# VH-VL binders against q9umr5, part 17

Target 1, 268 residues: q9umr5
Amino acid sequence: SYKPVIVVHGLFDSSYSFRHLLEYINETHPGTVVTVLDLFDGRESLRPLWEQVQGFREAVVPIMAKAPQGVHLICYSQGGLVCRALLSVMDDHNVDSFISLSSPQMGQYGDTDYLKWLFPTSMRSNLYRICYSPWGQEFSICNYWHDPHHDDLYLNASSFLALINGERDHPNATVWRKNFLRVGHLVLIGGPDDGVITPWQSSFFGFYDANETVLEMEEQLVYLRDSFGLKTLLARGAIVRCPMAGISHTAWHSNRTLYETCIEPWLS

## First folded at step 13 (VH-VL)

Design wc1
Fold by ESMFold2, fold request of step 14:
Structure wc1 (fold): chain C 268 residues (1-268), chain A 122 residues (1-122), chain B 106 residues (1-106)
Amino acid sequence: as target 1 above (268 residues)
Amino acid sequence: QVQLVQSGSELKKPGASVKVSCKASGYTFTDYAMHWVRQAPGQGLEWMGWINTDTGNPTYAQGFTGRFVFSLDTSVSTAYLQISSLKAEDTAVYYCARNFKLEYPFYTFDYWGQGTLVTVSS
Amino acid sequence: DIQLTQSPSFLSASVGDRVTITCRASQGIRSYLAWYQQKPGKAPKLLIYDASTLQSGVPSRFSGSGSGTEFTLTISSLQPEDFATYYCQQLNSYPTFGGGTKVEIK
């Protein structure tokens, strides 16, 4: 029998979007119990990420309890941030593979159609005025908005990303790091043709410096300080980077070649 | 079972120093911050700040810089509050506290020491 | 910083009475508020967190409600052991406490 798989969806998404992924898992790992969590669907995905983390935590506890040998997480887009927070706040998680499917792990700084729909008169250069306010932090998009030109505002105002990245110290930082480090593997998936995640290297913990030049994971301060365990995890061989060109943001969970190359090997 | 046990009451003269201890048990000491809370006689509660028990870095609330120093001895799972140049206004009960909630926000204190009365009189 | 204003500061009531204590925040704090009970010579005891979640071992006659800037602690039927001082505490940033509400027998 295979370890159960828990799937966490992204912004404006639902469990139906993963029907092809479910099909692929059934073909290669027959009998695997796969649960696609149907919480915070559609517009509910705009709720503050800490509310979403609490709700998803309640849903995963019984699944993990039934599987003492461990579970796998497949977490798409915004869902990858929810999952990373779960790994930090749960003393009792038993996650083996955390598969991050094109998730903005170091944040988002891009003018997307979704962003323009929500804030139609804003551009990425001005959105910090909205997002780095108490009102803006009520929206999930603003919880991981990362303006490289307003680092002091980001560090002060972020109620989510700056905390789970260990960029701002807090009373639980040490235990969050210990909990995150209990994961067996961190599998990072993304690519240059995604079209939504900006920079796309955020899916691999890369991000812009003040000149909008992308620094890779090993050049980031959070890696160098090992603030939540990335350096430790890489040193023990537990980080897998699986980039793939030619895949748009909505196609990551419905591409068979991606599944076979980047996901299948990590579903023991 | 989380337990915080503080040192006994102190009677001091103005200008002296005092060091209050808070010994923790029932958990991994370096996993959680230690907070200090002051209560002057007949007054409410006043958060003084916290110390990162892993790094030893303190964070002081406004008004508690200078004469108030947080420190640790991790080998005996103990946090300390040192007050120098004691003034009459420092007369208070001093509590250590730990939060229990892992998710944000995490300043909910369910674990308190019994309190240490420091009396400063001439 | 976020100021908390408790009202009343002092309350006289009889055993069996329904008691309501109010805490107002100077800005919105969502549901990030806790209530503590403190008896003379004792450490504060957590009653309620996240505005309405009752702490384990706390009698069900205690309840909390509110969000945003207005919060209440209610004791549905006051008991002799409930005569104490009650404090609210906000959690949305570095913690601050309300000034307290002393509940005495009438």
Scores: ipSAE 0.528, ipTM 0.788, lowest interface PAE 2.5, mean pLDDT 90
Fold by ESMFold2, fold request of step 14:
Structure wc1 (fold): chain C 268 residues (1-268), chain A 122 residues (1-122), chain B 106 residues (1-106)
Amino acid sequence: as target 1 above (268 residues)
Amino acid sequence: QVQLVQSGSELKKPGASVKVSCKASGYTFTDYAMHWVRQAPGQGLEWMGWINTDTGNPTYAQGFTGRFVFSLDTSVSTAYLQISSLKAEDTAVYYCARNFKLEYPFYTFDYWGQGTLVTVSS
Amino acid sequence: DIQLTQSPSFLSASVGDRVTITCRASQGIRSYLAWYQQKPGKAPKLLIYDASTLQSGVPSRFSGSGSGTEFTLTISSLQPEDFATYYCQQLNSYPTFGGGTKVEIK
């Protein structure tokens, strides 16, 4: 009788990566219908995030329709950005808990092995030249690349993150905020030993200022202006912050202590 | 049911002004932008821009940044297009339109007003 | 701005004919293209969005295809009520429309 759980994976990922998470859910919430969406696997996870949002929307609609009491989302890494966009673009979503598992919610500004593999001659300081071009925006990583030293380029070129954050106005901004605010809880999970999300506080809507000083969620303009509803959610008591040290990026969905502490309480 | 109802046709002389209204019903007016589209006689469609109905901030397409003003009266769910210093080339049908699609890209118009013919003739 | 070029500008065909209208974009727009039908004295009517998705209530004789820079609207069996002008519209950036294709039925 537990609400169905929908799982959305991250960059270069697949549904198999979540086998331990599925085991934990089965042990603590037996009978829960859990769907790990098998879309945009592996290299397909590099497709533009709006294409991924469209595909994941098609998959979640029938699941949500069959569960009028609501569903939960567990969304890992890049998948957490897909899920946040889903909450904005769906008039009819019935998500209770949105569980954001080490997701770059305010963007990414870090040199990772995945970035080196894709753009081996680039560093984080120069990647804006690629990402803030029309052809760069065809890659999912560039859709949430957030260079704190080229904010004007970010605001102008971003086809995804600047829009879902309400940093650039658009015809649907008001409805997106209204839809996002229908979520029951926003559960933010991440930690300092992640090693990929840079800054790791992006998982909690923190990010660098122009001096690379990390500003926390409550210091961000998007929070202060309540551009997509973070301030409203926090005031409502709907934001849960669950940081945990000692977990690398690929281990968030396979750590039992993390599950029991940060995920399990929100799956009722 | 979404409906956009525009004001009637206008016959004006060059140099005059005109204000076209577009009254919305069947939805929360401030939730969705209002777009304006022009069609000169025997010509194609030309997007003029949009107004944020929550904030009142307009965005104008290139070529429409001077004599064309978008405005609102949210108390009656109505958007306005005002054209000042009318020229003969402003003779056209003017449509209001609303997008229906929420995800990017979001300029797909399923809801249109019936159109308002503005004729500028000496 | 992304320019859209429609061809042909004018087309005459018989009832029952298969009609194809082409829209070419000046740069890649993925599948971000819509097709509209406009009958004389009426507002445009959305037929197809996202290049190939039929809008609700549109007859199945209409279909759309293409991606990138080349797109087509096809009417598989032209009917008398299909005389109209057809416009493509891109939405990869601020929207622009093609010049239109007027379809006359013999």
Scores: ipSAE 0.568, ipTM 0.808, lowest interface PAE 2.2, mean pLDDT 91
Fold by OpenDDE, fold request of step 14:
Structure wc1 (fold): chain C 268 residues (1-268), chain A 122 residues (1-122), chain B 106 residues (1-106)
Amino acid sequence: as target 1 above (268 residues)
Amino acid sequence: QVQLVQSGSELKKPGASVKVSCKASGYTFTDYAMHWVRQAPGQGLEWMGWINTDTGNPTYAQGFTGRFVFSLDTSVSTAYLQISSLKAEDTAVYYCARNFKLEYPFYTFDYWGQGTLVTVSS
Amino acid sequence: DIQLTQSPSFLSASVGDRVTITCRASQGIRSYLAWYQQKPGKAPKLLIYDASTLQSGVPSRFSGSGSGTEFTLTISSLQPEDFATYYCQQLNSYPTFGGGTKVEIK
């Protein structure tokens, strides 16, 4: 039998958004128990990410307990960050494949429809004034807002991304790294035509420097310092990078070719 | 079983220095941050800061910079608190305490040393 | 900094009594509150974290409640070993402690 699959959605998603993915999994891996976690839907997805992490943790723990052989996580968009945090705070998780599906793993710095909706009068270059305030950090999007021009503010004010990245020292940095390293494989999926994740390389732990030049994962301090285990995972062959062009952000979970190429191989 | 054992009581003159030790056992020392908390006689608890037991990086609370130094000897799973230029107001019981709770936020303490009384008197 | 105010500072009670201690925060701290017990000459002992979660090994007669700015520690039936000083501690920011509540024999 196949290991159970747990799906964590992104911003403003619902279980309906993953109907095609479920179909593909059922077709290619019949008998797989797939659970799409129906938590923090719609506007509730704007709640602080740590709150979401707690909610999702409560949901996944029973599933993991019933699957001693392990489970697979498919985490889409914002959900990918939630899942990474889950794997960091759980010292007993049994995740075989962590599939990060077009997630802003190194943060977001760009205007999107989601951002404009939340901050209609804000410009990308000025959102740091909001996001790096105490009340700004009450919104999920601000929890992974990563302004490359205000690194000092990011490092000091980010209550989520900077912590799970180990960019700011904290009492659980070492344990979080150990926990995250329990994952069997980290599958990173994204692409240049996403249109939402900015830069799109964030899905692969790439991101802007101070000049907005995109640096690769291996050039990031979090990698060089192995602050949460990326360097270690790469060294043991546990990181899979699956870039794909021609896929918009809302199509990552419904594209058959993407599924067959980037997701299916890791659902055994 | 987790244990934190601290060094014995100290009696010092003003201007002197003291170094308190906290030896950990029963767990992986470098996996858990160590905090320092003091308690003046008949008073409440005051958090002094913490040290990353893996990297040795200390973080000091406001009011505990300069004369207070956190350090480690990981080879013997021991954390140290050094206080220089001692003052009468430094008279207190000093505790080391292990960090608890994996989830954010972090600052909960599940295991404590027995405390070290430092008395500063002329 | 976040200030925690405990009330009362002193409480006289008898064995078997229901005891309630209050902790008020100067600002909202959600459920980021812990309770400790300290006996004379001993280190504090963690009783409750996340406002209401009982620490392993702590008797069920201890309970915590509250959220935001007001929290309560309750001992349903005071036992001889419960005479001690109790402290609340917030972890919404760098930790601070309440002034303590000494539970004495009536």
Scores: ipSAE 0.907, ipTM 0.945, lowest interface PAE 0.4, mean pLDDT 96

Design wc1
Fold by OpenDDE, fold request of step 14:
Structure wc1 (fold): chain C 268 residues (1-268), chain A 122 residues (1-122), chain B 106 residues (1-106)
Amino acid sequence: as target 1 above (268 residues)
Amino acid sequence: QVQLVQSGSELKKPGASVKVSCKASGYTFTDYAMHWVRQAPGQGLEWMGWINTDTGNPTYAQGFTGRFVFSLDTSVSTAYLQISSLKAEDTAVYYCARNFKLEYPFYTFDYWGQGTLVTVSS
Amino acid sequence: DIQLTQSPSFLSASVGDRVTITCRASQGIRSYLAWYQQKPGKAPKLLIYDASTLQSGVPSRFSGSGSGTEFTLTISSLQPEDFATYYCQQLNSYPTFGGGTKVEIK
């Protein structure tokens, strides 16, 4: 039988967004128990990511317990960060494939409709003033806002991304790395036509330097220092990169070709 | 079983130095950060900082920079606290404490050393 | 820094009594609060974390409640071994402790 699949949604999403994905899985892997976690939907997805991590943990623990053979995670957009954090704090998870579906794994620094909706009077270049405040860190988007021009503020104020990346030292950095490395495979999915994840390479742990030049995963300090295990995962062949063009952000979970090419192979 | 065993009491004169040891056993030393907490006689608890037991990187609380140094000997699963230029106000029981709770936020302590009394007197 | 104020500082009680200790934070700390017990000449012992979660091995007569700025530690029926000093500790930021509450025999 197929391992259970747990799906974690993104910002302003709900379980309804994944109806096509469910159909694809059911068709290609009949009998698969798929659970789309309907937590922190809509505006509730703006809650602090650590709060979300706790909520999702409560939901996944029972599922994992009933699946000693392991489970697969499909985590979309913001959900990909939630899942990475979840796997970092869980010393007993049994995740085989962690599928990061167009997630800003190295953070977000882009002007999107989501940001305009929340901060209509704020520009991308000024969002650091809000996001790197105690008040700002109460919003999920700010938890992974990564301003390349204000790295010091990011490193000191980010209460989520900087920590799970091991960019700022913390008491559980070592054990989080150990826990995350329990994953069988890390499947990174994204593409240049996403339109939301900025830069789109963030889905592959690429990101801007101080000059807004995009550097690849292997050029990132988190990789070079192996701060949360990327270098180790790559070395043991556990990282899969699946870029695809022509996919908009809201279509990653609803594209058949993408599913067959990037998701399906890892649901066995 | 998890144990933290600290070195014995110290009596020092002002200006001297002291080095307190904290030997851990019963678990993987490098997986858990070690904290230091001070308690002056008849007073409450004061967090001094922590050390990354894997990397050796120390972090000091405000007021505990300069004269206070955290260090490790991982080969014997031991953390050290060194205090230089001792003052009378440094008289206290010093505790090492293991970090607890995997989830954010950090800074909960599940296992403690028995404490080391450092007395600074002329 | 976040200040924690415990009340009362001293509490006299008898075996079997219900004891309640309060901890007030100078600002909201969600549920990021722990309680410790300390006996004379001994190290603190973790009792409660996340405001209300009982640490493994701690008797069920101990309980914690509260969120935000007001927290309470309750001993439902005080036992002889419970006479000690109790401290609250916040972990919303760098950790700070309350001033302690000494529970004495009446």
Scores: ipSAE 0.903, ipTM 0.943, lowest interface PAE 0.4, mean pLDDT 95
Fold by ESMFold2, look of step 13:
Structure wc1 (fold): chain C 268 residues (1-268), chain A 122 residues (1-122), chain B 106 residues (1-106)
Amino acid sequence: as target 1 above (268 residues)
Amino acid sequence: QVQLVQSGSELKKPGASVKVSCKASGYTFTDYAMHWVRQAPGQGLEWMGWINTDTGNPTYAQGFTGRFVFSLDTSVSTAYLQISSLKAEDTAVYYCARNFKLEYPFYTFDYWGQGTLVTVSS
Amino acid sequence: DIQLTQSPSFLSASVGDRVTITCRASQGIRSYLAWYQQKPGKAPKLLIYDASTLQSGVPSRFSGSGSGTEFTLTISSLQPEDFATYYCQQLNSYPTFGGGTKVEIK
């Protein structure tokens, strides 16, 4: 039998967005129990990410308890950051495959329709003034906003991303790394035509340097220091990188070829 | 099963030094930070900072950046607080503490040592 | 620093009484507040965390409520073993403690 699959949605999103993904799983792996978590829908996805992590944790605990053989996570966009935090804070998670579907794992530095709706007078070059304030950190997108031109502000003000990346030390850093490393596989999915995740290589733990040149995962300080386990996981053969061109941000969970190539092989 | 056992009371003269120990058991010592909290006689609680037990890097609260030194000996799962140039106002009970909560925020202290009274007088 | 003001600083009550202790923060701290009980000569004991979550092994007569800047610890029916000093602690940043509320049993 197939392990249960838990799906976590992204910003301004809901469980309905995954109906095609559910169809693909049902067709290729009949009998798989798939739970699309119906929490923090729509505007509620703007709540602080630690609040979302707490709520999603409460929802996944009984699912994981009923599946001692393990579960898989499919986590889309902002949801991929929620899931990575879950893997760190849960001593007792039993996740085999963590599938990160176009998630801003190293942060976001790009204008989006959602960002312009929320902060209509701001552009990416100015948003650090809002996001790196106590008020700004009340919003989820500011929890992973990563301005490469104000890295000192990011490191001091980020209440979420800098912590789960181990970029700022904290009392639980060692245990978070240990917990994250219990995952079986980390599957990274994204592509150059996404149009929202900026840089799109953030989905693969790449990000801008101060000149907006993209440094790949193996060039990142968090990888080199192995601050939360990326280097260990790669050396173990547990990181899968599955880039695919031609897919816009809202289409990742509704593309059959993407599913068959990047997702299906990891849903044991 | 988690226990924190501290060294016994100390009576010191002004200008001396003291080293308080906190021995941990029942868990993997290097997985969890150790915190220090002070309580002067008849006063409330003051957080002094923490030490990363994996790296040995201390973080000191404001006001505790000079004469107070956190250290550790991982071979015996023990954290230390050393206070130099003791002053009368350093008279207090010193607690080590660990929190078990893994989620943010981090500073919930469920496991405490029994406390070490340091008395500074001539 | 986030300052916490507890009130009252002292109270005297009888066994069976309902006791309420208030903690006010100088700025919003969401639900990031804990309550501790400290008996004479003993280390503090955690009662409540996340404003309202009861720690394991703590009697159900203890409860916590509040968010933002105003928080309350309630003992629904005071027992002889509840004679102690109670401290609130904020967790929104590096921790600070309230000044304490000493509860004496008449």
Scores: ipSAE 0.534, ipTM 0.797, lowest interface PAE 2.5, mean pLDDT 91
Fold by OpenDDE, look of step 13:
Structure wc1 (fold): chain C 268 residues (1-268), chain A 122 residues (1-122), chain B 106 residues (1-106)
Amino acid sequence: as target 1 above (268 residues)
Amino acid sequence: QVQLVQSGSELKKPGASVKVSCKASGYTFTDYAMHWVRQAPGQGLEWMGWINTDTGNPTYAQGFTGRFVFSLDTSVSTAYLQISSLKAEDTAVYYCARNFKLEYPFYTFDYWGQGTLVTVSS
Amino acid sequence: DIQLTQSPSFLSASVGDRVTITCRASQGIRSYLAWYQQKPGKAPKLLIYDASTLQSGVPSRFSGSGSGTEFTLTISSLQPEDFATYYCQQLNSYPTFGGGTKVEIK
């Protein structure tokens, strides 16, 4: 029998968006119990990410308990960050494959149309004024806003991304790393034609330096310091990178080729 | 079971130094941050800061910089608080406390040492 | 800095009484509040965290409620062992404690 699959949606999303994915899983892995968590849908996805982590944790704990052999997580977009945090705070999770589906794992620094309507009066270069305020941190998007030109503000004000990355020291950094390392595989999915995740390499833990040059995962301080376990995971062959071109952000969960190439192999 | 055992009471003169120890047992010492909390006689609780028991990196609350030093001896699962240039107002019970909650926010304390009374008197 | 104001500072009660202690924050702190019990000569004991979650091993007569700026600790039926000082603690930023509420026997 196949291990249960838990699906976590992204910003302004719902379980309905994953109907195709469910179909693909049913077709290729018959009998798989798939649970798409319908929490924090729509505008509720703007709530602080730690609140979301709490809610999703409550939902996944019973599922994990019924699956002693382990479960798979498919987490889309913003959901990928929620899941990473979830796995960091859970000292008893049994996740075999953590599939990060086009998630801004290293943060977001872009003013795409997808985000522009939320901040109509703010340019990308000025959003730090809002996001790195106590008020701004009440919104999920600001929780992973990563301004490469205001690193000090990011490190001091980010109440989510900087913490789960271990970029700012905190009382649970060691335990979070330990917990996250319980994952069997970290599957990173994304691509250059996403159009939302900026830079798109963020889905692979790449990100801008101070000159907005994109550096790879292995060049990031979080990797070099192994602050939350990326270096360790890579060393033991637990990280899978699956880039794919020609896929827009809203199509990652409904593309059959993507499923077969990047998702299906890890649902055994 | 988890236990935090602190060193005994201290009587010091102004200008002297004191070093309080907090020995942990019953759990992996380096997995949980250690906090320090002060309580003056008849007064409330005051958070002093915390130390990362894995890296040894300390963070001090406002008002507890300079004369206060957090340190570790991981080989014996012990955290230390050193206070230099002691003043009369440093007279208090000092507690070590283990960080509890795994989720954000962090600063809940589930296990405490029994406290160490430091009296500063001329 | 966030200030926590507890009320009352002193409370006289009898065994079996319902006791309510209030903690007010100078600004919104969501549900980032904990309650501790301290008996004379002893270290504080965690009772409640996240405003309303009962710590393991704590009797069910203890309960916490509130969010934002106003929080309440309730003892439904005061027991002899409950006479102590109670402190609220905010976790929205670096932690600060309330001034304490001493529950004394009437």
Scores: ipSAE 0.886, ipTM 0.932, lowest interface PAE 0.5, mean pLDDT 96

